# Designs tried in a protein design chat: VH-VL binders against Laminin subunit alpha (LanA). Part 3

Target 1, 191 residues: Laminin subunit alpha (LanA), of Drosophila melanogaster (Fruit fly) (q00174r1585to1775)
Amino acid sequence: SLLKHVSITTPEFHEESIKFDMWPVPADEILLNETTLKADFTLREVNDERPAYFGVLDYLLNQNNHISAYGGDLAYTLHFTSGFDGKYIVAPDVILFSEHNALVHTSYEQPSRNEPFTNRVNIVESNFQTISGKPVSRADFMMVLRDLKVIFIRANYWEQTLVTHLSDVYLTLADEDADGTGEYQFLAVER

## First folded at step 25 (VH-VL; from e3 with heavy chain S31D, light chain N92K)

Design d1
Fold by ESMFold2, fold request of step 27:
Structure d1 (fold): chain C 191 residues (1-191), chain A 124 residues (1-124), chain B 106 residues (1-106)
Amino acid sequence: as target 1 above (191 residues)
Amino acid sequence: QVQLVQSGAEVKKPGASVKVSCKASGYTFTDYYMHWVRQAPGQGLEWMGIINPYGGSKSRAKKFQGRVTMTRDTSTSTVYMELSSLRSEDTAVYYCARDRTPDYFSYSYYFDYWGQGTMVTVSS
Amino acid sequence: AIQLTQSPSSLSASVGDRVTITCRASQGISSALVWYQQKPGKAPKLLIYDASSLESGVPSRFSGSGSGTDFTLTISSLQPEDFATYYCQQYKHYPTFGPGTKVDIK
């Protein structure tokens, strides 16, 4: 496991930018095992209902960027516990964060409390928007992938979230070779 | 020039609370995490917790769970630490210490600048 | 929690002596270790970070080495202003400190 590449953060959204309040917790309190991350919301003040995100990223062998992720799928499984009298928190589900800008995705399917939820997001510009909700050109999207710093995956959906597990995070590549050239892994390499 | 200036010494009875302030100057206050560390008389150092002044995210040492509250005021560049239910063993010098943060997405958990310390004495 | 020990607990040395202080971690911490100097009545001062990197403004007679579980701080030629207590601290996880090594100059 790549401890330097896991985090939990709370965003502050601005007109066309995101600033992150990174939780100052060590990676080994986030990383439960080789394939599972934990966000423990009992570490926050009881009334802090801001959205929080797992930060993950890995490296491609023999690559300096993540262009090969275009056309592939980001897949992950979430399971969270929460109280039932909290309100839904409006926030993006996936954020691609780079040197140039940040792009956001909201999935049609949404998780339910206390039930495993598997999500797949096709890594193409049509599935993402700017922070203000505007379409993204392919050129701008490819620029984000080239200089990608972190993929953020949403950790809480309703107020009163207690604990969220993120598991089986992986990225398939659009043109995978038999020898694994051009592939890379976040927490797991499963297909 | 980076400087951390803390509030003055306090004398408290067991069961009371104490709130120590730490005013930062000479740098962008919200760019660096801030820690609290204490040192009992004639003894070593003990880490208490960390706060991100930018958004207020924090962690506390397990030993102080439920007793320590950390806050900040960005308009005055000041962090606060409040320790409740004081015991005689809490008698110590309390330091604020600036995290040596290398970039936007990290903190280091070691300290390059320290406040002058605030003596808190808990006695009957 | 990662415990640190230091050896010796105290020592006396003459000006000009080479002094070596050791710090041992209860588990591997790679190079995530710092050394502080603390003089009486003062806050600690950072000397060494990343086990061996010298903080700016620290005299070159100070050096650090080690990785994993065993670390050393060396003062190559002890000066009168070096009498102090020296603490190691790990930052692989939540900070913990060694118990300190007091250096007295004869």
Scores: ipSAE 0.441, ipTM 0.775, lowest interface PAE 2.4, mean pLDDT 85
Fold by ESMFold2, fold request of step 27:
Structure d1 (fold): chain C 191 residues (1-191), chain A 124 residues (1-124), chain B 106 residues (1-106)
Amino acid sequence: as target 1 above (191 residues)
Amino acid sequence: QVQLVQSGAEVKKPGASVKVSCKASGYTFTDYYMHWVRQAPGQGLEWMGIINPYGGSKSRAKKFQGRVTMTRDTSTSTVYMELSSLRSEDTAVYYCARDRTPDYFSYSYYFDYWGQGTMVTVSS
Amino acid sequence: AIQLTQSPSSLSASVGDRVTITCRASQGISSALVWYQQKPGKAPKLLIYDASSLESGVPSRFSGSGSGTDFTLTISSLQPEDFATYYCQQYKHYPTFGPGTKVDIK
C-alpha cells in the first residue's frame, strides 16, 4: 500500500555502508500537522550528540515519480532550539538511501541556532557523493533514484539540540526542453 | 535457543530506585528492540518503554516519563531498566520482552520472547 | 492512548467447550492486534498476531478474527491445559493491553 511514513533515525557510518538506530517513535509523535515534522531530542540520553535524520520518502515522493525527481530541487526549512554551550556537528545534510547504495550531500553552510534555515538541493549527481566521499556517475545516481527507499534530512546541527521542526518540505520538477529554456514546476508532494 | 534471563527479586523502600537487568542469548542482540512491561499482583499488563540495543534510542510510556531510564551494554548483551522515586503502586513483576522486528526500518510493538520476570516489592 | 476492553472478565467452561473472548478498541486499529496466553506464575505467551495469524507452535484449536475495533479469540475445543488468562494487545501505536479474561475449567 502507499502509506505516509515518517521516521527519525541516528545513522552510524561505516566505510561503505550505513546502519541505522531508528527511533522507536510512532509517526503521530513526529508529524505535528500536514506541513511540519518534529524531532524531540529530550528522548535521547543527555550526552548523545550524534546526528539524527528525518526520514521522509512518503512525505515527499510517491513510487511513480522517483525518476522524475532528477533535475528537480529538494527544499525544506529547519528551525531548532538548543542549549547555549554546544559545538557544531559535522555530518551530511541529506542522504539518499536505496536498497544497495547511499549517497550524501554536505553543505558548507551551517544553520544558526534558533533561526529558521532554508535549504535547497538540486537533485543531480554533482551535488552528491558516496559515503566515502567519491564522485558519483549519472548512471549510478539514476540507479539510486530508481531504487530509492528513503530520503533523510538532518535534524540537528549543534550539540544540545532540544527540539527541531522540519517544515515546507517539497520537490520541484525540472521540465527542460532541448535548448535549456524549459520551465521549472513546483510539485505538490505527499505530506 | 532464544533466552532472556532477568536479575533477581528486589525489595525497596518508597523513594528508592531499582535497576533490573535482562541478559539476552541465542540471537543477535542488536537486531531486535527490547521492551519493558510490568504486571502488578493480580492485575493486567502495562507497557513501560522500548530501547533499540543498536545505538540506544528509546521511547517511554508517558506515565513513566522522567522516572524510567533504559540502557544497554552490547558487550554483555544486556538491557537495563531503572525506575526511580518508587511508590507502593510500583510493586509488580517487571518483564523484558523482545520486539518481533520483521523489516529493515520496522519495529512491531508486540513481543515473541519474554524474560522470566523480576518481582519488585516496594514497602516500608 | 488506544484503550482496549475485553469481555467477559472471567468464565468457567468444560473440557471440549467452544470458548469465545472479545476485545474492543477505542478507535480503529485495522488488524494490529495480538493475543497472549498467561498461565499462573509464567510470562505471557504469544498466540495470535495480525488479528488472525496463528503463531508457530500454537495448537490449531486457537483462532482469531476481527478488524477495525472488534476482535475475537476462539478456542474451538477447550483442553485442560488452556486454563489461563488471555490478553489482547494493540500495536497500532504505543502498546496497550486489554484487562484480561480469566478462563477456568470446571
Scores: ipSAE 0.482, ipTM 0.783, lowest interface PAE 2.1, mean pLDDT 85
Fold by OpenDDE, fold request of step 27:
Structure d1 (fold): chain C 191 residues (1-191), chain A 124 residues (1-124), chain B 106 residues (1-106)
Amino acid sequence: as target 1 above (191 residues)
Amino acid sequence: QVQLVQSGAEVKKPGASVKVSCKASGYTFTDYYMHWVRQAPGQGLEWMGIINPYGGSKSRAKKFQGRVTMTRDTSTSTVYMELSSLRSEDTAVYYCARDRTPDYFSYSYYFDYWGQGTMVTVSS
Amino acid sequence: AIQLTQSPSSLSASVGDRVTITCRASQGISSALVWYQQKPGKAPKLLIYDASSLESGVPSRFSGSGSGTDFTLTISSLQPEDFATYYCQQYKHYPTFGPGTKVDIK
């Protein structure tokens, strides 16, 4: 069932853990089409300062072994349809969530209110840290990938966001046939 | 065994609010979403909303004009549904219903266990 | 919202009869359909999920079929306890219910 593959959630950040308050939205309400997810914020308080995230792991990878994501790039585009008058919300851009741990990434490039936001995150330990801001070893990072449950992509950057679309989500994997030559294959999001 | 026990019948005047409770037992309360469904006398079933174990909820805001508030008390394994600004057309039996899926990251939006129902009568 | 219709709205049957109830969706819902049984003064009871899967504890005389927009609930041999109202419900989107089909004693 697709109900297990995509989600929207509001996280509560703790020192070394994250609690996710799930938006109980049917998957078909989130999946606008095969390549686009939708988050509707219209039911939230106008000045809600909490971030929201798309959960996209199974939808994105459609595989049980997530170790292959190592060294690849997560790419996506966010479109904000309306609601640009709110304050900026400080939160990570991407969260790797496993049963035992959560790693967060904050991109240098941040979205602007008037343009689509395209982001690319290399799936390596140096781009991630613990919730408390500690560095992550390669070994620990690989364990997170092994036990990966959900990849969360930030859905809002400002208060009063009304609707966000997540589209063109790709995971670029290292081409095994290239033997480390720097060639990559692209994995598109499939519904 | 799974049991959902709801609060007793209510009689309210138009404009008032009603808060119906649903106490769950016989299962891990935090593993299941809870839904609210109502049924007007002699009529069909109408889904009202859903609430997760941590309080996140979704209701038919357009249909109910934002009058529905769902809350959850984990310590007592109780879910609440409050309907404000009551109207005569709100007269119905209100049911809590457990979502079929015992996974916090998943929900079915169909229901395997139901409360016994709470009759709410709105009359002048 | 997805609208569901049911046919017939009511029917009269005898014990032992084969009963067929139809549910139609306004748009495709794949197999995201359930059937409930409701008796007077009682909450609905889940019978079928995923269009054709029998809920645990439900007698085998109940069966569901269909996909897309057209679905059918069948009672192969009506029993005295089966006189009730039956509802279909879709969960492809936010839940909506059919208007119900009342099965009365002939």
Scores: ipSAE 0.356, ipTM 0.787, lowest interface PAE 1.8, mean pLDDT 90
Fold by OpenDDE, look of step 25:
Structure d1 (fold): chain C 191 residues (1-191), chain A 124 residues (1-124), chain B 106 residues (1-106)
Amino acid sequence: as target 1 above (191 residues)
Amino acid sequence: QVQLVQSGAEVKKPGASVKVSCKASGYTFTDYYMHWVRQAPGQGLEWMGIINPYGGSKSRAKKFQGRVTMTRDTSTSTVYMELSSLRSEDTAVYYCARDRTPDYFSYSYYFDYWGQGTMVTVSS
Amino acid sequence: AIQLTQSPSSLSASVGDRVTITCRASQGISSALVWYQQKPGKAPKLLIYDASSLESGVPSRFSGSGSGTDFTLTISSLQPEDFATYYCQQYKHYPTFGPGTKVDIK
């Protein structure tokens, strides 16, 4: 089901792992329509500075194997409203969560309140790190894609966020020279 | 065998608080969300809220006006529901109920196992 | 919130009778409906999920049907242990229950 993995969660970051505190919100309340997700922060305490993320993998691909995403781009548009006294929340922008690993990406450009923000993240190892900040090899990255469970997209950047809309989320195909499948097979032979 | 065993009956005055416990056994405690459902005498069932394996919870805030607090103790496989500022209309049997889905990334919002219920009587 | 209604509110039947209970939702819920059985002094017991799927261990005389807004629970041949109150519940959104249908002995 596409809705099964549509979620909002607040992660707890540890040295080598992430625990996800799932928002127990019905999927139909998160998915407003076929292209837009919503996170309502008005239900949270005003002093809650924890980050939140949309889980969107099945919504995007609905596949068991996501190796084909390699070399492609994760694209999305984020728009959020917030109070006037909000503080910046430090956290990754995108998290790839697999059965055994989590990889994080932080974008150079950050969204501003009340302004649509469009982001593109190339799905390659150089754009990601381990939770502890270590670089990721191509081989390890491909393993994460193979065993990918959820892609998390950050929902809040400021304290006192009110509502966030995530829209136009796409995983674009890699170019003809970097579709991921061949690279994975090549790396597998090297091991 | 899955079992949910709840604490005993409570009698409270209006304005007081009550905390009901639900001890789970016979399954992996952290794999399932837990729900609270109440039933007033001779009435139907009313969903109160949900708590996830990591302690995150959500209740019917408008209905209970923030009076419901759900907590979880993984070391004892016990879930708690506290209802404050009790009113006479809070008189009911309170049930813990396990979510059908064994996944911390998913929940069904229907329930396959129930506690035996805890009668809470609010009377002046 | 999604409201559920049930019909009838109560009925009397004899052992061996075919019993049908209906549940109606205020809006479309696809197949996100379950049926519970509750006996006096006991917690509800799950009978049917996804509108028509029989829960493990539930006798085959119980069946569910419907989609959208109209649903039915059927007991093909009522047994002595089936006298109870039956509730429908939707899980398309936050859970809401029907008011229940009491099945009494005629």
Scores: ipSAE 0.413, ipTM 0.790, lowest interface PAE 1.8, mean pLDDT 90

## First folded at step 26 (VH-VL)

Design c1 (from d1 with heavy chain K62Q)
Fold by ESMFold2, look of step 26:
Structure c1 (fold): chain C 191 residues (1-191), chain A 124 residues (1-124), chain B 106 residues (1-106)
Amino acid sequence: as target 1 above (191 residues)
Amino acid sequence: QVQLVQSGAEVKKPGASVKVSCKASGYTFTDYYMHWVRQAPGQGLEWMGIINPYGGSKSRAQKFQGRVTMTRDTSTSTVYMELSSLRSEDTAVYYCARDRTPDYFSYSYYFDYWGQGTMVTVSS
Amino acid sequence: AIQLTQSPSSLSASVGDRVTITCRASQGISSALVWYQQKPGKAPKLLIYDASSLESGVPSRFSGSGSGTDFTLTISSLQPEDFATYYCQQYKHYPTFGPGTKVDIK
């Protein structure tokens, strides 16, 4: 059986790169079951209000090359608990990370406090930007998919977030959608 | 060769703080998580916490929440542990211990190399 | 928290003896168990990880077995340098250690 790796990580955005600060918690504090991840922010440093991300990687395709995901959808559901007074944290919703290249997505729709949030992101270059906010060519986008290491999904949207659950993660593949059976659920492997 | 060299023994009064250093050499400092473990005289081992030397994120045993501060200085390849509000039961040898997993993007929570230990004595 | 117990708490043995030490976890930990050796005045030394995998540079007379809740460290032929205290530690969750087993010269 394949090893599943999950993480909770804070990116620091620099002008031309991302630095990731992975929060060392035991895997059984994160992986609630095969389909649900938990981020328990009450265990984090009390003054650490930085945006945090679930790191997810699907090894079920037997490699990091996910070019078949082009044109498909990433879908997921977040469930939050947070205080009522915490300020909104500005950060991307999704980060596609390859070895030395990262693309970011910010969805038009944003969650409301203490409500479930279901998001669906079409995996095409027009929905993503470079770290500096510039458009991405299709060729460059396909290079990121080819060497995709991690998909980061935002875990907190407000200061004073207590616990976040990530569930119902689906990545559909465009070439798998012909008969309506191409959707599948994945959990990432951290590398 | 891998070495973890800790600061010298300390004698403290109850209510004081102590800061123990652990200087790493012989490997890439930011590739391995660092732990702190203590051992009271004649007793077993007790895990205190872990720090990511690459980015500085930490986890602590709940017993020590609010009393343990862990930091690192990548320019000197050194981690620090500060224990505040000392009590007589904090008398122990304090060890730094390197997480066994070599890649900074993973950790195992068991240890392959240990510092020599720092005796901290808390007495009135 | 996952509690570990060890048996026996101490034993006396002669050079050449086969020594068996057990560790029991309060809940299943799969194979997430390590064994350390500690001599007086020194830091612990990693012997076995993943319940049965021998750390590099550790003599082959040391072996580990078990899964779930019951684990065993075996020294097939005790040597003079093996007189020490042996600790198990789980890493399924935040680390906890067994109370130790002291191996003394007979």
Scores: ipSAE 0.635, ipTM 0.815, lowest interface PAE 1.1, mean pLDDT 85
Fold by ESMFold2, last read:
Structure c1 (fold): chain C 191 residues (1-191), chain A 124 residues (1-124), chain B 106 residues (1-106)
Amino acid sequence: as target 1 above (191 residues)
Amino acid sequence: QVQLVQSGAEVKKPGASVKVSCKASGYTFTDYYMHWVRQAPGQGLEWMGIINPYGGSKSRAQKFQGRVTMTRDTSTSTVYMELSSLRSEDTAVYYCARDRTPDYFSYSYYFDYWGQGTMVTVSS
Amino acid sequence: AIQLTQSPSSLSASVGDRVTITCRASQGISSALVWYQQKPGKAPKLLIYDASSLESGVPSRFSGSGSGTDFTLTISSLQPEDFATYYCQQYKHYPTFGPGTKVDIK
């Protein structure tokens, strides 16, 4: 495959920026099929409890500019296994990353161990915050979408996570361009 | 000019551990992943693992999982590889090697600069 | 794990000769193949990446070709400094190396 659009990373959050410790794992170990990604935490040291994220949006049409996604939904399904005694890891669930800006989202509903969890995030500024937790203006939100490099989707929620699967990732556009039918895009595919 | 300078030769007994260092200079240490590769006398090359010097994320060849520990010290621009429970077949030259091309979300898994090598001899 | 083989295991040649070395992968690796040169007592040196792309500072007498499972390194006119062992390595997945081909002076 010539399309290298999947990754697993561990971010370090700073007051106004994010730096990344990308896992050196081949794409074939991450992309299991057209709809499913895998993060294998058994290769990490037991005491490495840092949050990790799937990176999924980096080789789509219009590489950087995703303004048309405004008002649409990001949808995905998570399923992970973990040990019973691990503590919850406090971290954002979704990160919209542009070159030097990042916006974070934490969903009201949170996944449980060993149960499929489907999430849907409306792509509007009211659902996101700056890294430091401040409100985002529509103008700043649109700048992130215009210069969007990666969408990060959280891979672990509890210490002792073993394996996480991310499946059925897609991003819809707002319905205003069609008679009740929106454009659908599948994020994690080889074409 | 990129340089990778490794620690000196080691002689060890079976069951011991060895820790090899690799000091990088001439580039931004945290921008490039580092690999470890070994070569037994008169034999071919064998990849052992990779570490991201920035945050310490790593992968290891399955053969060495549980025996190899890779660390780094960003203040000295140095990576370390420790191999435990040594056996006579671990006798080899151990190389550090810089990943050829860093990218925001990729690495090449092939190597443009190599250390001079560290001979580790395991004998009873 | 992706296994690599090389042929021949060794060869003898004279200065000025054309030398051809082959590398075969146990499964398709597209063009994710690199060639190294190693002289006795020295670390390997990168010659070719992406199957056919010449690394900076490597003489143009070196060339590579192939894709999928079959790859070739060619030295068009052997020079005295080219007597060495040559290794292929794949990077489609976790790195593995071929067993090497030793090129000796005749």
Scores: ipSAE 0.459, ipTM 0.777, lowest interface PAE 2.3, mean pLDDT 85
Fold by OpenDDE, fold request of step 27:
Structure c1 (fold): chain C 191 residues (1-191), chain A 124 residues (1-124), chain B 106 residues (1-106)
Amino acid sequence: as target 1 above (191 residues)
Amino acid sequence: QVQLVQSGAEVKKPGASVKVSCKASGYTFTDYYMHWVRQAPGQGLEWMGIINPYGGSKSRAQKFQGRVTMTRDTSTSTVYMELSSLRSEDTAVYYCARDRTPDYFSYSYYFDYWGQGTMVTVSS
Amino acid sequence: AIQLTQSPSSLSASVGDRVTITCRASQGISSALVWYQQKPGKAPKLLIYDASSLESGVPSRFSGSGSGTDFTLTISSLQPEDFATYYCQQYKHYPTFGPGTKVDIK
């Protein structure tokens, strides 16, 4: 079931690994509709200032072979409803989590407090690094995709965030008919 | 085989706190979420909350007014449920129940294995 | 919260009887419904999940059906060990239980 794989989590970053503290909320609490996920931070302890992430793998790809994501773009929009008085939280924007490894991406463009944040991440090794900041070879990157368990999208950028909506999540794939001309096909998120 | 063994019966006065333990064995503790469900004498079942093996939890805060605290000890594969500011209406058998899904990144919110229950009596 | 009701609240039946218990949800829950059996002094036992899937080890005389808001648990031929209270539970949202149906010996 796709519903079982939609999640929210708070990660703990270690030198070479990430421990995810899952938010045990029903999928119905996360899935606002077919295209929008919701993170309600009021469910957290008031003093918890750690980052949180949406887990969206099956919801996004709905396929067993994730290698096809290579070369594509992960696109999404974040809406922050309220709670913008906190400090900025330093953390990756996207995490590719596999059984054996975790790769992180930090975007150059970062959200502002008063505007929706739209991001696009090309799914290639050069856009990712290990937790310790090391570069990733193509071969290792492909292994991560092969064994991909969850794609995590950051849900909060500031302390005291109250509610975040994740919407318009897409995976764009390189158009094979375009013969590498840079054209993409869009895959919409399915519920 | 899967076993959930709970702590013994408790008798408490109103206003006190009770902490019930649930020791899990026979399976990988870190793969399953744990739930707490209570049942007042002669009454139905009431879900109280859920906890993951790493501490993330959710309880019916509105129903219990934040009186429920769930914790876990992974080293002993034990889950705890503490209910504070006890009231007479808290008199019930309290069950730990394992979530059906054997995946840390997934949970079912229904239960395949149950503890034997812990009777908590709140009386003056 | 999603409320569940059950019908009947209690029934008396004989060994060999066909028993039908109904569970109704206050809103659509698709197939996110389970059935439990509980005997006095014991914890509930999972019988059916996903409205119609039989849990491993549960006798085939138990069956579940329904979707949306109306669900049914059926015992095709009641056995002596089946006298108990049966509860439905939804997991579309945070869990809620039906009030239970007690099956007594006639």
Scores: ipSAE 0.538, ipTM 0.826, lowest interface PAE 1.2, mean pLDDT 91
Fold by ESMFold2, fold request of step 27:
Order: C-alpha cells, then sequence, then structure tokens
Structure c1 (fold): chain C 191 residues (1-191), chain A 124 residues (1-124), chain B 106 residues (1-106)
C-alpha cells in the first residue's frame, strides 16, 4: 500500500525509528491549488511547537520502485507567514520514508522569515543520514528508494509559525546505465 | 474486548464548562484516533472533533472552534473533552468513538466502537 | 461540509418485511459512506462501511449499495431486534451524519 495523497504529520524521532502524529486534516484542505499546499498551524494548540512536515506522494504510482530517483533532485519552495519572534526549531528538512526505514537530510541553507525559500536536494546517500545521524551506504540508500512510501518536507522552522505554503514540488529523475550514461526526466508531484 | 467507559452524567448551568472522560481498554490506546460525537435528546448525531492519542494532534468541527478542548492521558488510556461556555442547546449525550483505522497509512473518520455515552444537561 | 439527507424520516413495518432506506449526499462522496443502527438509550452500532461492505458480526439480512450521491440500506427480512433508528454518515471529509430513519413496529 502506498500513500496517494498529501498529508501533514508531526514526527517523533526515536533512536532508529520514527513514529508519526498524523494531523487529522483532509487532503483537500491541505491542497490549496494546483501547485501549492498549505499547513495551518492555528489548528494546533499554541504550546505545540513540534516540527511538522508535508507528506507528498511520488507521482510515479505505476513503477514497482523509485530507484530511478537516484542522482536526481528534489526541489521545492516554502513561504512562511511570520511577524513574530519565536525561537528556531531544530529538525531535519527532508525525510525519505519507506515501510520500515527512514533517512533524513538537513540543508546547509536555511530559510529566513518572510522570504520565499527555494531548496534543491540531490538524491544521493551522501546527503542523507540515518535517524541517529549515522552515514548511509549506497546499498541501504537504494533500498529506501526501492520501497519509498512518502517524502516529508519540513513545514515549520520557528515557534509561533501561523501558516506555511509549499509550492512547486518536483523531482528530477536520472536514467543511468552500465556505462554511466542516462537521461534526466522531469516529474511533478501529483495533486 | 474493546471497551470505552465514559464518566457519569453531569448537570450544569449556562456559562459553565464540562469535562467528559473516556477510558479505553482491550487494545493499544495510542494506535487509534478517538472522536467525540454528541446527540441532543430526540435528535441526530453531530461530530465534534478528533484527537490522536499518540501525539495529541486534533481537529474540531467548525461549530465548536474555540469552545472544545480535547486532551488525553496515555498513562491511564483516557481521552477528555471539555466544552466551555455552555448553553441550553448543548444538552446532549456525548459519546467517545474509536476511529476504525484503515490499512497501513491513515485514519478513516468512521467508528467501530463507541462509549456508553455521557448525558450533559444544561439548565438554569 | 457535506450534507446528508435520509428518506423516509420514519416508517412502520412488520417482522419479515423488506425495508429500504435511502441516503443522499450534497456532493459526490464516491463510496465513503457508512450505516449505523441505534436503539433507544444505546450507542450507535456500525453495520455497513464503504457503502456496501458488511461489518463483522452483522447479520447478512443487512446490505448496502450505491455510490456518488445516492445510497441505500436494505433489510431483507426484518427481525424484532431491527426496530431502531438508522443513520448514514459520510467520511470523504470531516464526518457528517444523516438525520436518521426510524423503523417502528407496525
Amino acid sequence: as target 1 above (191 residues)
Amino acid sequence: QVQLVQSGAEVKKPGASVKVSCKASGYTFTDYYMHWVRQAPGQGLEWMGIINPYGGSKSRAQKFQGRVTMTRDTSTSTVYMELSSLRSEDTAVYYCARDRTPDYFSYSYYFDYWGQGTMVTVSS
Amino acid sequence: AIQLTQSPSSLSASVGDRVTITCRASQGISSALVWYQQKPGKAPKLLIYDASSLESGVPSRFSGSGSGTDFTLTISSLQPEDFATYYCQQYKHYPTFGPGTKVDIK
């Protein structure tokens, strides 16, 4: 079974695993328009400042696996409604989640308040870590891509965030053969 | 085996608050979302909200925004619903109801087990 | 919010009768509809989910059908324990319920 819709979740990180507090919000209230998702933090209690993530379904639903994403880029744009002085929240920026495994990425570049933030993450093992922060072998990375269920993209960076918009999410693909040649394919996230 | 046992009936005056409890047994409490549904005497059912007992995330029907607070205590496997600024039209039986989890990845928004109900009467 | 209507609002029937209750949604909900049975002073009981799937332990005389906006609950041979109020509920979005159909002894 695969996720075929958008979601918002608050993960709880354990030593080598993640448990999810999935927001009970229907997908059509998350999908603002053809290209934009919305996370509305006024739905949470004011003291709930945990990180939250957009869950996005890979558009290639008919593939047996997502190994073709290796070497490609995940790209997206975030916009935050801000005007308050909340503290920064420490958490990963992207989570690759398979049935039983998860890998995390933290980008060097981080968003600023009230500015659009465009990010690109190259889908290779050197950009990801285990939940506990350990290196990932290429073999283990490819196993996560094979069984990929959800890509989580961080929705809040500061306490007291009101609304976050996620737009223009896409994944470029690489096609690599035995000689190292291949073709890039552009793939949009399904709405 | 699954049981949801609610707190007893309450009589309240307008403007007060009421807090109803729902104790779960016979299953892993944090694995299932819990809902609150009410039914005024002689009338139909009205959904109030949902809480995830694991992490406490929640949604509330628009009608109750600002008046309903849902919480849980995992150590006692208990969810709570508090309704504030009571008025006479809040007179109803209040039920907790367990979400019937779908296979693998999401909640379903329909209910397989219900508490016995808690009558709340609001009168002057 | 998705509004549900039910018809009839009430009916009288005898043991052995075939009873049909309808539920109509204000917009398409695919098959995301459930039916509950409620007896006086008791909590509702789940009968049918996904429009037509019978919940475990529910007698086979109950059946559901429909999709989109129009749904039916059928009791093929009414039994004494079936005199109750029946509610439909959609779960395409936040839950909403129909107003109920009361099935009384004739």
Scores: ipSAE 0.485, ipTM 0.780, lowest interface PAE 2.0, mean pLDDT 84

